# VH-VL binders against q96ev2r1098to1170: the designs that were tried, part 3

Target 1, 73 residues: q96ev2r1098to1170
Amino acid sequence: CVVSVEGLSSSTTDAQLKSLLMSVGPIQSLQMLPQQRKAIAKFKEPAHALAFQQKFHRHMIDLSHINVALIVE

## First folded at step 5 (VH-VL; framework fv_ofatumumab)

Design g5
Fold by ESMFold2-Fast, scan of step 5:
Structure g5 (fold): chain C 73 residues (1-73), chain A 122 residues (1-122), chain B 107 residues (1-107)
Amino acid sequence: as target 1 above (73 residues)
Amino acid sequence: EVQLVESGGGLVQPGRSLRLSCAASGFTFDDYAMHWVRQAPGKGLEWVSTISWNSGSIGYADSVKGRFTISRDNAKKSLYLQMNSLRAEDTALYYCAKDIGEWLLPYGMDVWGQGTTVTVSS
Amino acid sequence: EIVLTQSPATLSLSPGERATLSCRASQSVSSYLAWYQQKPGQAPRLLIYDASNRATGIPARFSGSGSGTDFTLTISSLEPEDFAVYYCQQRSNWPITFGQGTRLEIK
């Protein structure tokens, strides 16, 4: 249910990333790690984590390419 | 009506400066990335610069890095290109273009102005 | 920099025929490829974005396909107004680049 989002632009806000995540499905948590240009998000449903990765992996958001990894728990 | 109008072009000597402006109307300007694209007489399209909705991300073509500066004023709904140390090879029609993608998701340039002509010649 | 190579440079066809235009990238651009049409004296017009999505108001005869390095723009049955120069453009990597263009001319 957990995705790691890497390569975030410093201009991307918590609110914007949360909105993007929630456009795919409900999330349980979002942790921003701006010094690493990274965020970790937990979807409530595993299917939404997969859907987010399929839609946005290697996608350019806010003029920065992101990598979306599924985290096994 | 969604519209972009460029201005500021002209005839200028090599080594001089020009500032181009682009006035936007008919859409929420601060939701979109903006682009400058040029086209030399009889040639193809060449990307010059892009600026994100909040000015947090900016890119330039290698040919203009260090000489050109893109900026935007969201309150005035305007995009700018400050062009310094102009060269003969900068001679082109300069287009202002709006990205189709909102905020985070640039996809392509759906609205273009008519362009403003810059001629660098002695 | 990613180089986009369009072929053919010039395509001569008649109204009613199908046009197939190619764009090849020097490295993968995933699906981050757009197509534009430009008529003499006019600004470019966005036709297709994200490889296959038709922009608002673009006729159904225009379609885009492909992913990775090989992309195609197809015009299923040419209308007189379709004779123009066509450009592909990638946004996968900085700098953003355009292909050199394919000129579609009337035979």
Scores: ipSAE 0.007, ipTM 0.670, lowest interface PAE 8.6, mean pLDDT 84

Design g6
Fold by ESMFold2-Fast, scan of step 5:
Structure g6 (fold): chain C 73 residues (1-73), chain A 122 residues (1-122), chain B 107 residues (1-107)
Amino acid sequence: as target 1 above (73 residues)
Amino acid sequence: EVQLVESGGGLVQPGRSLRLSCAASGFTFDDYAMHWVRQAPGKGLEWVSTISWNSGSIGYADSVKGRFTISRDNAKKSLYLQMNSLRAEDTALYYCAKDSSGWFSYYGMDVWGQGTTVTVSS
Amino acid sequence: EIVLTQSPATLSLSPGERATLSCRASQSVSSYLAWYQQKPGQAPRLLIYDASNRATGIPARFSGSGSGTDFTLTISSLEPEDFAVYYCQQRSNWPITFGQGTRLEIK
């Protein structure tokens, strides 16, 4: 139920990314790691984590292509 | 019939305000980022502002930052540009344009309106 | 900001000839470059996005190439309707910027 979003533009805000995540499903948490150009998000439902990866892996946000990885826990 | 129609341009004096509108039809408006691009008479294209599908990401050219505000109303399928403190150098044909890719993606501008003319002079 | 420099400013050719238009970026834009055509009195028309992908409805004679800082738009055999102004545009960084344009005129 956890995704890692990598390759984030420095212009991408937590509100912006949260909105994108929430368009797929409800999230439990979002941690921004701006110095790594990365964010870790936990969906409430595992199916939404997979759906987010399928929809947005290599998608462009704020002029930067993101990489979406599923985190096994 | 994918269309964008701009309106609201006109002749205004320096220091005044003007609001441009862009009406969209023929596509799912809330799936796409939208742009304002201007072109001064006899000059090239200058990007003015961009707004993402949900208004979560907004950008402005340095020349208009603090004076112009981009906004959208997805229910009305409309894009707006509020222009305050207008200057002579803001004189241009203002185009609204649709992003070609869809949600939060800025691949290019594939649909353009005819533009609305803004002239700032005494 | 990233500055896009197009060359030549004006290119004079005849129908049937090959046109090669250059766009150089002041720093790398990866492949995030688009090309537009603008005819007098008309809005711009998207030709190429992401350096080399033709937009819907664009004839095969138009092709784009390049990456990083050096990009080329090629028109393999000019048709009369191709004489227009061409602009490149980058989306790698804020602010979005356009080149100054290359005017393709009939000889």
Scores: ipSAE 0.008, ipTM 0.661, lowest interface PAE 8.5, mean pLDDT 84

Design g8
Fold by ESMFold2-Fast, scan of step 5:
Structure g8 (fold): chain C 73 residues (1-73), chain A 122 residues (1-122), chain B 107 residues (1-107)
Amino acid sequence: as target 1 above (73 residues)
Amino acid sequence: EVQLVESGGGLVQPGRSLRLSCAASGFTFDDYAMHWVRQAPGKGLEWVSTISWNSGSIGYADSVKGRFTISRDNAKKSLYLQMNSLRAEDTALYYCAKDYGSWYGYYGMDVWGQGTTVTVSS
Amino acid sequence: EIVLTQSPATLSLSPGERATLSCRASQSVSSYLAWYQQKPGQAPRLLIYDASNRATGIPARFSGSGSGTDFTLTISSLEPEDFAVYYCQQRSNWPITFGQGTRLEIK
């Protein structure tokens, strides 16, 4: 249910990322870590975490390509 | 040493306003969601409001929507609750609390202040 | 809103006994349930998060279990300091809600 989104532009807001995440499915939580240029998001459904990775890995946001990793719980 | 210290409570008449403050120390304030939780005398815990690390996500209990505003100042490491149009039912001890999760947020509340008392009475 | 119902309202036991406290949700909260302990005059203390994970510094005698709508907090052998009020809390849906509490009192 958990994805790490890495390689975020410093200009990317939590609202932009939340919108992208919720286009795939409902999320439980989102935490931005701008100093590390990453965010951690938890989907309510495990299948949506995988779907988000498949759709948005290497997707470009604000001219930066993001890396999406699944975090084992 | 992780600490939260609330202030700003007091006795106030119905319809008036109060602003509560919570000063944080001993942790990276900017990385955590923060919460306000209240407890009426002799009653249980009631969640009031939550704010994410950057103020991008904010939630309120239905009982306080439109009257209370949560905010934070990360540079000052402080959390606030602006309480307008106060009612007798808002009488409670108000706690600020830090979320447990260091990157997820919204896990549970692991650090609490001692609370500040708000009494709404004529 | 998701309603959490705790039972029993009051539990009277002696030190050394096992305590079992229940929390039931009006709809599924998956595993997104926390447990707190509150002593008179003190702020609550987080015991368990995500149904079964002990928070930092919490003694091994505290354990949580359950998923969906039915959850249990177990204290395997009560110590004198364990007599307190216990609350469950869900984070599955907004608004965040707490149960009404179970008071654990000395017999």
Scores: ipSAE 0.006, ipTM 0.634, lowest interface PAE 13.2, mean pLDDT 86

Design g9
Fold by ESMFold2-Fast, scan of step 5:
Structure g9 (fold): chain C 73 residues (1-73), chain A 123 residues (1-123), chain B 107 residues (1-107)
Amino acid sequence: as target 1 above (73 residues)
Amino acid sequence: EVQLVESGGGLVQPGRSLRLSCAASGFTFDDYAMHWVRQAPGKGLEWVSTISWNSGSIGYADSVKGRFTISRDNAKKSLYLQMNSLRAEDTALYYCAKETYVEYFGTYGMDVWGQGTTVTVSS
Amino acid sequence: EIVLTQSPATLSLSPGERATLSCRASQSVSSYLAWYQQKPGQAPRLLIYDASNRATGIPARFSGSGSGTDFTLTISSLEPEDFAVYYCQQRSNWPITFGQGTRLEIK
């Protein structure tokens, strides 16, 4: 259910990232970690977390390539 | 059909201003970054400016910084380029182009282009 | 800025031959390189994105390869409609840059 998004541009906003996440499915939470250029997001359904990784791993946001990892609980 | 249509080009004297428009149709305009790319007569492609889907990121070529301003109106599905202090070297065909950003996994390219609008700055 | 250098500037070949076009970057662009075809009087057409992915509707004879600083566009067997100017483009770093182009002409 949880994805780690790394490699975020300093210009990327939480609204911008939330919009991208929600294009795949509904989320429960989003935590921005600007100092690490990361965000942790929890999807309501595990299938959407996997779909987001498959679609957006190595994708570019604000000209910065993101790394999407699944966090298995 | 997916289409971009530029307008606003013309003949202009050095030092004057011109505003280009690009009308988008057939795709979800507000999901994609948009670009202006120009081509001088007989020359290659030169990137001019890019604006992200929400206007949160904007970039310019050094040759146009401080003179050109890119903007977009997502409700009107339109992209703009305000060109001030025009110079002879700005003479070119100006293309509006769509990023492949959201549609494609891990990709960067410009998959839809308009026909271009001609800007001629007399010297 | 990252400079993209295309070689050769002009490539003269006959239909049916294999074409190999080079694009070299002054510093690494990872895989963030695209290829375009432009015919006279027309807007550019995207051929390849992310170094090796063929764009929708592009014939299988077009392929891209490479990463880092060295990239190649290959046309396995030239058709008459393939004679055009080809550009590479990077988006790894600001500003976005294009190569100067390779003109593919009939021998």
Scores: ipSAE 0.000, ipTM 0.608, lowest interface PAE 14.2, mean pLDDT 82

